# VH-VL binders against q8eqq3: the designs that were tried, part 7

Target 1, 246 residues: q8eqq3
Amino acid sequence: MKIHIMIAEDERLAREELMYLLQQENDIILCPSAENGDQLLNLYQEYNPNVIFLDIHMPGINGIEVAKKIRNEFEDKDIIIIFTTAYESYGVQAFEIQATDYLLKPFSEERFKIAMNRIRKTLSTKKVRKPKVDKLVVNLDEKMMVIDPNQIGFAAREGRTVKIHFISNEVIETKMNLKELEEKLSGFPFYRPHRSYLVNMDCIKEITPWFNGAYNLVIKDLAESTIPVSRTAAKGLFDALQGVHH
Below, E stands for the ipSAE of ESMFold2; O stands for the ipSAE of OpenDDE; V2 stands for 0.75 times the mean of E and O plus 0.25 times the DockQ between their complexes.

## First folded at step 1 (VH-VL)

Design R7 (framework fv_roconkibart; at its last look DockQ between E and O 0.01; V2 from the best seeds 0.00; counts 0 for: pae E 22.0 > 2, placed apart)
Fold by OpenDDE, look of step 2:
Structure R7 (fold): chain C 246 residues (1-246), chain A 121 residues (1-121), chain B 112 residues (1-112)
Amino acid sequence: as target 1 above (246 residues)
Amino acid sequence: QVQLVQSGAEVKKPGASVKVSCKASGYTFTNYAMNWMRQAPGQGLEWMGWINTNTGNPTYADKFQGRVTFTLDTSISTAYMELSRLRSDDTAVYYCARGSLWFGELYFDYWGQGTLVTVSS
Amino acid sequence: DVVMTQSPLSLPVTLGQPASISCRSSQSLVYSDGNTYLHWYLQKPGQSPQLLIYKVSNRDSGVPDRFSGSGSGTDFTLKISRVEAEDVGVYYCMQGTHYPPTFGQGTKLEIK
């Protein structure tokens, strides 16, 4: 079971740093990040993460207010909140809203690890909430199809279009490019093993060696489809599967 | 607090090499890139390049390509800059400075105290 | 490379008076993400440069509010509302939008 974590941080450098740290953990799925409180609240409702790293000092509504809204208005007492701040004086407020921890900027790796351990301990002692599925809408000729990302095995670029392959061996075609699709699937365990492919890592059955340091993926679809892994993407894939940053 | 402490002043002959160290403390070393700049006497600042402290991958300014080498000892949070084939016009104060690991944010929020390298015959 | 041009290069100022430094870039410093990566540094006599302003208008930690940055595109300004003795030094603008990063010539602020 992986922990779904969402970040709210208005400072790009801090946000990216935290993303980097989180991506080093093997049991984490990183949800889309927010740059302000309003974005967080919208994304929160959509993705329903287990944990939020929440910057206190954001433009508009501050992190404390956001946390209060989540606790009181959304009545979510289960979500784990970790505050991030440049100031040490917010400990009392964090306690009042039952925050699990807070991290000072700039982030210490050691301190971050401590926070992660606390998150894990907390989750082990209570019922873990399942994140909401973000549905994908794809235009297909004269109709629209609503897609569950969990049903996708992989997507492949073919010419100027992208074909989405489901685990059921159903295939649909979209004009959305792989980059766009990858962005839409943010928060789900998808990886780019090749410039022409996007794979659901949960659907990987096995990895087999190929030519010149490359690999092939066998997918758990009915056809047991084979997907190439480029040499440049190989290390990143293994790291991602093992919870190392890629 | 964040600190960057550089090695002491160096005096070198033309053609020699110099290696300057920069020890970081007060932050996670591998979360920030290390940049190198120099400043000739009475002149402005010149960017020499940077090293990714996480991957160890260096990037050098075109002017110094083939003559400068950036290295790391992550176990002691230290970055090194080695400049070879020294010339008189390499006489300058050399600085290490912390920056973003991401290309999009190239600014330097903490600097070392500088290392004077004098090249004279 | 992007050329950064500062003016003036020498800035004598009376204590308590305001100061203004201009920085112009040879091309727009607006990045694809919408941010402008123009920064200001101060190098006090005998010291290392220190960050004053990042991304046009954000003061670094510990920088007094009498310092302010503004501008857009290719034209930027650093202002000191009331110059103090500790403000003496050389000010540099720097762009981090385009590779490689480049600095202005520096503006030497002195007290009259």
Scores: ipSAE 0.000, ipTM 0.495, lowest interface PAE 14.7, mean pLDDT 87
Fold by ESMFold2, look of step 2:
Structure R7 (fold): chain C 246 residues (1-246), chain A 121 residues (1-121), chain B 112 residues (1-112)
Amino acid sequence: as target 1 above (246 residues)
Amino acid sequence: QVQLVQSGAEVKKPGASVKVSCKASGYTFTNYAMNWMRQAPGQGLEWMGWINTNTGNPTYADKFQGRVTFTLDTSISTAYMELSRLRSDDTAVYYCARGSLWFGELYFDYWGQGTLVTVSS
Amino acid sequence: DVVMTQSPLSLPVTLGQPASISCRSSQSLVYSDGNTYLHWYLQKPGQSPQLLIYKVSNRDSGVPDRFSGSGSGTDFTLKISRVEAEDVGVYYCMQGTHYPPTFGQGTKLEIK
């Protein structure tokens, strides 16, 4: 089995030293490296690594907060996290986040080998890891609903509550507001065409003009629904749909 | 070695309640959901619901809504199922089973040994 | 809810001969990620169910090669190429694609 490893480290020399150690291992595939917590979260979602070497002290969201987000918000309990730090005092926090190991900088070859052996042992006892499948979990008062975000056509605020409309025509109600819902769906192509709506851009079928520079959307398989696009949101929507972003 | 050990058999009268425990070992308890199934004598398997061991939030199958409660004690890696207002057709073997917290990997790879609950007058 | 229908419900088999169990769902079990979450369990006499095959065709650890699963969409089959005495029990299919998860009625395999 090849181990897919991602490094999150903002200091170039530390990053290069860790890459050097990893290159000596014959069962490793290196993913692109991250230089900050936000970049790590984006790359993590794209490349689905088995292992992250995660510097605690990065600009922006620190490594502890990143690990908590991976464990709790993305609910990835199987990814192996190895914290790296110059400070010995973080060991207890690493354990509480279920990190597999903790490496002090500058990196010791001996400690690195021990960490690699632990990684290999952990992976050999698990079922082959499937490609990550991101799910949205919505807590209804009496149950949790596990949702594939690709099945959501749009969500709309109606009074104090938000209704999630599926491309199957099913509708559920959530206590989450649209901002919270949008944040939970950040890895999927959702867009706010209007302050009261959140739309799955992959599900847009038609866009028609409306007065004063606004537009209306029609969602695939939900032809009875018309979703407004505000004047201020129209440019961003068209840019995203036409692929004019890098 | 993953193991789920359930509490022993119970005999109850109609109208009572029963609480079945399921103690997990050999894995990190909060990494997997705990599911509950039952099997009436000579009958097939019926899913009763699930509890997210990380958040503590339960989900109950519609048939059991209002009568069943799932709880956890994560300090001892134990899940509980309580069924109230028992009647004779609640006589069944009750199982806990480990499942994924991930929707796309929902299959029950380890099961408890089962707890026979007999409801008779 | 998705209805899972097994056939036959009772399956007497001569030792060493093949066996085949059908499972049909009321809806497609293909999930949006392209995977099909159809699983098979064996409940031996007096025991808890145990996972046999997951995601249509993948044998769980320790399951002999004589067990195989196949199918797609709504129609699925579990095959045993040569029935052994230890294969006696009740076989269940279960779907995990749609909420809530649901089981078939079971197929009792017995030696005749």
Scores: ipSAE 0.000, ipTM 0.382, lowest interface PAE 22.0, mean pLDDT 81
Fold by ESMFold2-Fast, scan of step 1:
Structure R7 (fold): chain C 246 residues (1-246), chain A 121 residues (1-121), chain B 112 residues (1-112)
Amino acid sequence: as target 1 above (246 residues)
Amino acid sequence: QVQLVQSGAEVKKPGASVKVSCKASGYTFTNYAMNWMRQAPGQGLEWMGWINTNTGNPTYADKFQGRVTFTLDTSISTAYMELSRLRSDDTAVYYCARGSLWFGELYFDYWGQGTLVTVSS
Amino acid sequence: DVVMTQSPLSLPVTLGQPASISCRSSQSLVYSDGNTYLHWYLQKPGQSPQLLIYKVSNRDSGVPDRFSGSGSGTDFTLKISRVEAEDVGVYYCMQGTHYPPTFGQGTKLEIK
């Protein structure tokens, strides 16, 4: 699994050093970074990361206050919090909010590696964190749309653009290609049955045999659309659906 | 070859102060926290606090806040515990012990031999 | 403070027989990182305490395999499969999950 990590750090150079260290890891996805506590709380709610690296000393609400809001007001016991600080004057508060680790500035590669090891061990043994809100942001001409991926039936390439078909029968058009869309939806049960289609497997209603070992599938509530399944994608689709006979 | 060697036994009168030393060897002093515990005769163990050897910042248990001071001399890998305004119920063996610098993993893998502090009039 | 309660307080045991010590906490010892910071120490007569078991079930280096720890949440057990003369002393459980760290009152293991 990919670990979604967010940073809140007031100082540009410290933020960039931490981003550099995190970017060397191959199992990490960096969320947008925050420069203060209020921005962190907004981004935290939007992206629902697995881990926050949280500077204690920030203007406005400090890192301890941010962590207390996450633990107590948002009642989030599953998020991993790593404090970053030049000092450990907040030892009692760190116990109270149950931080997983501390990193002292300036960051050492050795200590960073220990913290990363703790994060990975914690995620492997802990109850799996589930996003409270999983949203997809799609750029449309003149606006951005915030989408619930569970409402997507399928997406299809039409000429230069991709059309996203909702189970509500609403359709939106984006310049994002299917590969980009697939990557953004990697946490959801989407499958590529054909080079020009991406389907929500939870929404598949019927699969019927077609020419040359290919198949056609129909999405729930979108029966007017017949989606092709290539011969090369068919086995993987049946394997992914489990319990569907070849 | 990790060793923590403490200073010798002390006898003090009520109202005095005592300073116990703990000299570390066999590891990098600043990579581990130093914790302090005490044990009254025939009684159990009580945590007094710890000091971060990398930053010099101490954390004191509430019961001892205002009476205890933890300090370091990193040039000789030595930690100190000073307890002031001694009372007869401060009579105990005082221990230093090595722990993690990381708040989540608090356990003590090496202990000093102990220093008996007797407070009597 | 989290109260750590050990039982029994006095444990007379015959050489070669098994021994078991219970430790109960007033609150769950599961930390937010998923680890349980419950540790066991042995204090032999006239000596400083020594670490036996850390994080419920991990033996410290050099600790014989006859020692084992188990438990979860608030209920923990230290077992000695076959007691030897060198095992005499006071056993303490300790929690590191909640501030301040607290110890059990101790269990004195004696040979009959």
Scores: ipSAE 0.000, ipTM 0.429, lowest interface PAE 12.7, mean pLDDT 82
ESMFold2 (binder alone), look of step 2: mean pLDDT 93; pTM 0.943

Design R8 (framework fv_roconkibart)
Fold by ESMFold2-Fast, scan of step 1:
Structure R8 (fold): chain C 246 residues (1-246), chain A 119 residues (1-119), chain B 112 residues (1-112)
Amino acid sequence: as target 1 above (246 residues)
Amino acid sequence: QVQLVQSGAEVKKPGASVKVSCKASGYTFTSYAMNWMRQAPGQGLEWMGWINTYTGNPTYADKFQGRVTFTLDTSISTAYMELSRLRSDDTAVYYCAREDYGGYAMDYWGQGTLVTVSS
Amino acid sequence: DVVMTQSPLSLPVTLGQPASISCRSSQSLLHSSGYNYLHWYLQKPGQSPQLLIYLGSNRASGVPDRFSGSGSGTDFTLKISRVEAEDVGVYYCMQGLQTPLTFGQGTKLEIK
């Protein structure tokens, strides 16, 4: 099972350092990062992460206020919150929010690994283990479809809905978001090349380079659909395709 | 209250070096990157580079590589920009600015330091 | 290097009227995260630049709601819904997508 993690950190260098540490873990999917509290609240609603690494000292709405909104206004008691801070004195506030852990800047690899272990332990006690499934069941309002995941080329987010594209060029629309779909397909070789796409790696026909380190994927479907690959996702995609895991 | 306070105006001869300081207060110095810019009289803004206040690692724009040095004194929350081998066309107001909001957005700027290079 | 081009360079406006400034980049500033790495700054006469808009459309802390940013990719607009006397100065767009960071040439807003 992969852990969906979101970062809110407005200082680019601290954010990049935390991303570097997280990218070295093999069971993590990084959501798009937020650079302030308002962006995090918007991305949180869109991506529904399992874990948020949340900088306390952000301009505008601060990390403590963000955590309070998530816990109290959005009624999400299950999300795991790890605070990041340069100060030791926030401890009483973290307790009131029921944070799982905190990381003091500068981040040590030892403390980061301890936090990751606490995240994994917390998730293992909260989740019901689902057996590996050969089929995907999707509710289409009028009916439920039983889908062979091997027939899916990719899924794309369009506004608030997700469309699942089959290699046959058939398309179905679902209320399920990309995170939920990715979780249900975790036993299959699916990858997030872009915030708005989930791709079946077995269905990639070719990869073509684009400007500035970005790439395009061509799918093995009748339309030869083209899917963008972000600069940040490219390395992980190439590693996954070649069976290299860090 | 976030403040960046720069050192005072300098008058230098061609070939000399100048060192501008930028003292930060009101926030954790090492949590935010520091950028350096300059503006020649009547001209636009030009980026010189940035320094990672967390690691101490500087990055310089190619135009200034070899002539500029960014350093820190974290014990007094101060960043420094030293520009060597000064020319008359280095006459400008030099700014430090804190990076926030990601993508190099600079939310707080120092008041500027006028460096005049004349013979 | 990414070239940033602003239009107009000089913008005389009447108090209380709207104003609009265009900024074009030589390359797309849209990142895979969905954000445009474009920021707007105002430099009032004799003062340091101040951040107005970051990541395309987000107002910086303390910036009045009459300021708004829009656009995506290579074409961006800064709008002031009703110009006030304190808005006089030079407006700069800046790209933060890649180094070296580059600024537009500036737009001088003046009251008629």
Scores: ipSAE 0.000, ipTM 0.402, lowest interface PAE 17.8, mean pLDDT 81

Design R9 (framework fv_roconkibart)
Fold by ESMFold2-Fast, scan of step 1:
Structure R9 (fold): chain C 246 residues (1-246), chain A 123 residues (1-123), chain B 112 residues (1-112)
Amino acid sequence: as target 1 above (246 residues)
Amino acid sequence: QVQLVQSGAEVKKPGASVKVSCKASGYTFTDYYMNWMRQAPGQGLEWMGWINPNSGGTTYADKFQGRVTFTLDTSISTAYMELSRLRSDDTAVYYCARTYYDILTGPYGMDVWGQGTLVTVSS
Amino acid sequence: DVVMTQSPLSLPVTLGQPASISCRSSQSLVYSDGNTYLHWYLQKPGQSPQLLIYKVSNRDSGVPDRFSGSGSGTDFTLKISRVEAEDVGVYYCMQGTHWPYTFGQGTKLEIK
């Protein structure tokens, strides 16, 4: 399926380089490009793209303001936003508007391909409601274990390993990290409420407020374990539990 | 298991350069930022900067800007810190440490640290 | 630079008793993304630092629940509900909200 992509970039050379990179992909349709935020907002309404590559620093309405207008005024929660910026640092304001990725100028082909893979993965996740895997195979030190994901209550990083906790109270230990486990469980209702935890949403029994907008989870049949929910993960968790998809 | 292993102790003269390595194992090298810190004998911790192994992007603390360079060799999951024009007050244990960075939730704490590399700048 | 001030600098405690360490920042640590990047580390004698708490109140994997973090804005606290022998070391708070990142001067916890 074809992905409709739009660019907003005020620097001609950066815009042309990004257009060149995008044209090398065979699964996209490139919408007309914008040279400023006002032009992008007009073209966005006309062409309804799936993805916007959006320069943060543009004269007039900047990229952050454009993204906020799309999220708030147009109520478009599904559009994928990739920011482009000359600056690499912690806490770029791009993160406040839930961008999927960012690209540092000048653009490298390798980094661009990583961003494209994230776009495709995000679109795939939005479309796929069914489990991508019927069973999970986990490598243990002496054996491979075939796991029914529906029997998993949660997984937690403990020290340098990940422990998978089954609703049967059985626990297994794996060297696979939580990100890898999350990817293998893609399509099943698993969620990252915290950097060190992955929970089966079908198995959540209770959610209680803790402090500073954080929560604690209790899993069915595993009531002895309390799982933290970070402030930043809470909105996504409640959205997912209520049937709202990201 | 997740581990960061640093190169061995160095003794340098004032004006020389030192290059410390930090080899990662047990995780996907490009998923975590690499921080560099130092600790002078009997003193507290000082942050020097970080590098993003996914992009090669670096941020240096102003105190070290122009004297420090962070580099990577992703084929062997190794990060490097080179400090030039050494002075006696650069004598310290130098640490690498990883931090998880997510585009929506920002950086997390530094959860795995190297064992430290003592750099002595002698008269 | 943001100055991080810890108190006390020396903390003798009796085994099994609670301990509390304060950390104060010269500027608010709430970042524009809504997160507060205040972390706590423990450096045991002769060892590298280890992460205890990240983003004010989140325990890192494997950290016992007797450790807890709290606070907001410029005033933060690390609490140990029942001190054990292995808790001896120097505790550091660190801010990651403002560049450059800065550490507190450290609090040395010792058993009486």
Scores: ipSAE 0.000, ipTM 0.420, lowest interface PAE 12.8, mean pLDDT 81

Design T10 (framework fv_teclistamab)
Fold by ESMFold2-Fast, scan of step 1:
Structure T10 (fold): chain C 246 residues (1-246), chain A 122 residues (1-122), chain B 108 residues (1-108)
Amino acid sequence: as target 1 above (246 residues)
Amino acid sequence: QLQLQESGPGLVKPSETLSLTCTVSGGSISSSNYYWGWIRQPPGKGLEWIGSIYYSGSTYYNPSLKSRVTISVDTSKNQFSLKLSSVTAADTAVYYCARRGYDILTGYPDYWGQGTLVTVSS
Amino acid sequence: SYVLTQPPSVSVAPGQTARITCGGNNIGSKSVHWYQQPPGQAPVVVVYDDSDRPSGIPERFSGSNSGNTATLTISRVEAGDEAVYYCQVWDSSSDHVVFGGGTKLTVL
């Protein structure tokens, strides 16, 4: 897959440096570049890029204000934003408004490669965030149950079936597999911490380290069950809980 | 800045107990995000994980060493320690202490001490 | 017990690309870390979480991990890259950290 990248940068030399670095990558397509915030918003709407490299200090609308408009007014949580700045103090603000990374001017190839790797990891995740469904319908042998997803603590695979555990401590068993259940719950804050589990992130009570970066977690009101978090899933879980890569 | 420092006798006699302490500075050992562990390396050979401990006292040991290994933690001193019993010449190695686990902010899994050589000889 | 298999040695000429493999059953589902140990020194992480690089490690060090093989790639090899390289994973089935046997990189 080609990654569509847009640059917003007022200074010609800084813009050309970013273009040069990006041209060394063979999996990207450069969209037209912007020289100010208004131009970026117009080009963003026209080209719908995967990634924006966004200068914080531009004439008119600054980069932070542009990012807030994209996140809040356009409700675009999927676009990856990398801030560029001459001032190290803006790194904190970039983190707080859920930018994927920031690059300090003048650009180092080392930091640029870290940002590109982070972009690729984020894009490769490809979790679909669909609009929230009010109710979940689950097939149970001779009946179908209508479920409020907010009442689900977690679901676990046991052999050939899946058990859905409610915060009421009720448990139901279904022939639906975890992938199907996850797809039906894609509008709700559910996460796969392990191949055999699906958890309601709103119901996580505590997370405890295990070996070498793996974890265990416990659901509120379901403390009898300890749920594993694989090493591979751990960073994504923490990012989702903290709102960085939800 | 986080620093881990190994300390203990550099010479242990065969059949005795090897005892090492790791002192942690610049960070708290009472963190729910990390394990604290020991890795060793015999001269000219590869790395071998010995075991790890969580600040609560929960321990995890290499199965091949489990009968001889005890790792303990002292949160009041910000230290954790290794005891390896019934040592032989095969236990001669550089011993490293390390912070194990996933750093939420950096993604970095490990932070290692400098290592200390322990020789088992009469 | 889970086992990681590395070739005992790899030789490359300066400026060439070295590839060091780490074999393990379904290793692509695990996170692989790579350590560089120059003669007489403590190990240093050069790649973690399959493909991430710590600050200060040159971009010519990279990693990949899929299927049954993880690979550390060192481009434009320099004499100073001579070291033993170890791969490492955590194995939940055996409840322990597993290191590969190490690969000595020789730059001729």
Scores: ipSAE 0.000, ipTM 0.357, lowest interface PAE 21.3, mean pLDDT 79

Design T13 (framework fv_teclistamab)
Fold by ESMFold2-Fast, scan of step 1:
Structure T13 (fold): chain C 246 residues (1-246), chain A 121 residues (1-121), chain B 108 residues (1-108)
Amino acid sequence: as target 1 above (246 residues)
Amino acid sequence: QLQLQESGPGLVKPSETLSLTCTVSGGSISSYSYYWGWIRQPPGKGLEWIGSIYYSGSTYYNPSLKSRVTISVDTSKNQFSLKLSSVTAADTAVYYCARVPTYYKGYFDLWGQGTLVTVSS
Amino acid sequence: SYVLTQPPSVSVAPGQTARITCGGNNIGSKSVHWYQQPPGQAPVVVVYDDSDRPSGIPERFSGSNSGNTATLTISRVEAGDEAVYYCQVWDSSSDHVVFGGGTKLTVL
């Protein structure tokens, strides 16, 4: 498992030291770094990291208030927070906010290794968050397109190619198969209602009964398209839409 | 007591670059506790934020002005500066520099006197 | 882009209470700051972080912020309070400082 880690640190030398220590680990992916609390909150929402190393003293909103916002306003109990600070007195506050650990500056390699072990232990015992790929890259004949998955209504297999239908009514054609597309979209709410279709569950408007226990779907803003739901896929679709996992 | 003072030409021709400097006196610009910002006010109109800078050089810009704005800091002179390119009559305003405490982002707790910049031939 | 809405003017008699509103979508989740700008002068902060007062600002100035409305309250209004008042937030989703359009307080 790769661990996606984000750093918020306004001091260049402290940030570079953390980056150096993290880059020595083979099981991490380093997200873009923030230099202040507001930048971190934006990057956190965009990249959905597993772990944040969070400097307490930063420009703008301080690290403790950033952590409170993540825990309370965003209701995120699964993200791992490691505070960094030059002041030992902040260790008590870090504990109270459900931080996994804190590191005192200047960073020691020994303390860093202890923090990394706590991160790995915490990830093994908690349900792991999946970092979201925010864009989908699709190969076309002479170019690659960078796509926002949230703009996809559905994809359909037609002959030897797959057509991706956007809620804008744009359509693109790719030689990628539906299984590959589904795997690339695993961080997004897509479902296979039929062997020839992949649907964005956030875009489903209507579900209508059909023959033999099958159903038809209508996608928001793509009302002229009728998407079949096979008998075998129907129960799983309703369970997924209602938040029930069997 | 810490004071901020704007300086620069009061008249800029259309299509040219508006350039202003803010001098910080009575205290250091090299403080982790503060950002330093620029706000403008066209005559008879409201306040519009231009951007803010940290002593490290990190910047935030108003998205509406981002393509034309550069803010820089010179810690050795205790100054920070604004450059606004390709000016038009719409850029005529009183320009203020201000200080921004980092803990309670992003209010402006100390303002310069303001300097009127007129864009005219 | 995030927008703050203020009434263009409010009129009060000396000794009365003035209330200046600042409307914004889910503004109660943000920190609201208030500035007083007397005619021909630079703005000064009178309330920050919803309800805190800077040193030197009279206790007559107070603030509140919940839901979709923040309010600056000035009790026992004096002639010297006559100014344009601006509300302001930091919108973290766009990294943008947003000001309201301003409210002119006239002390009749």
Scores: ipSAE 0.000, ipTM 0.388, lowest interface PAE 17.3, mean pLDDT 82

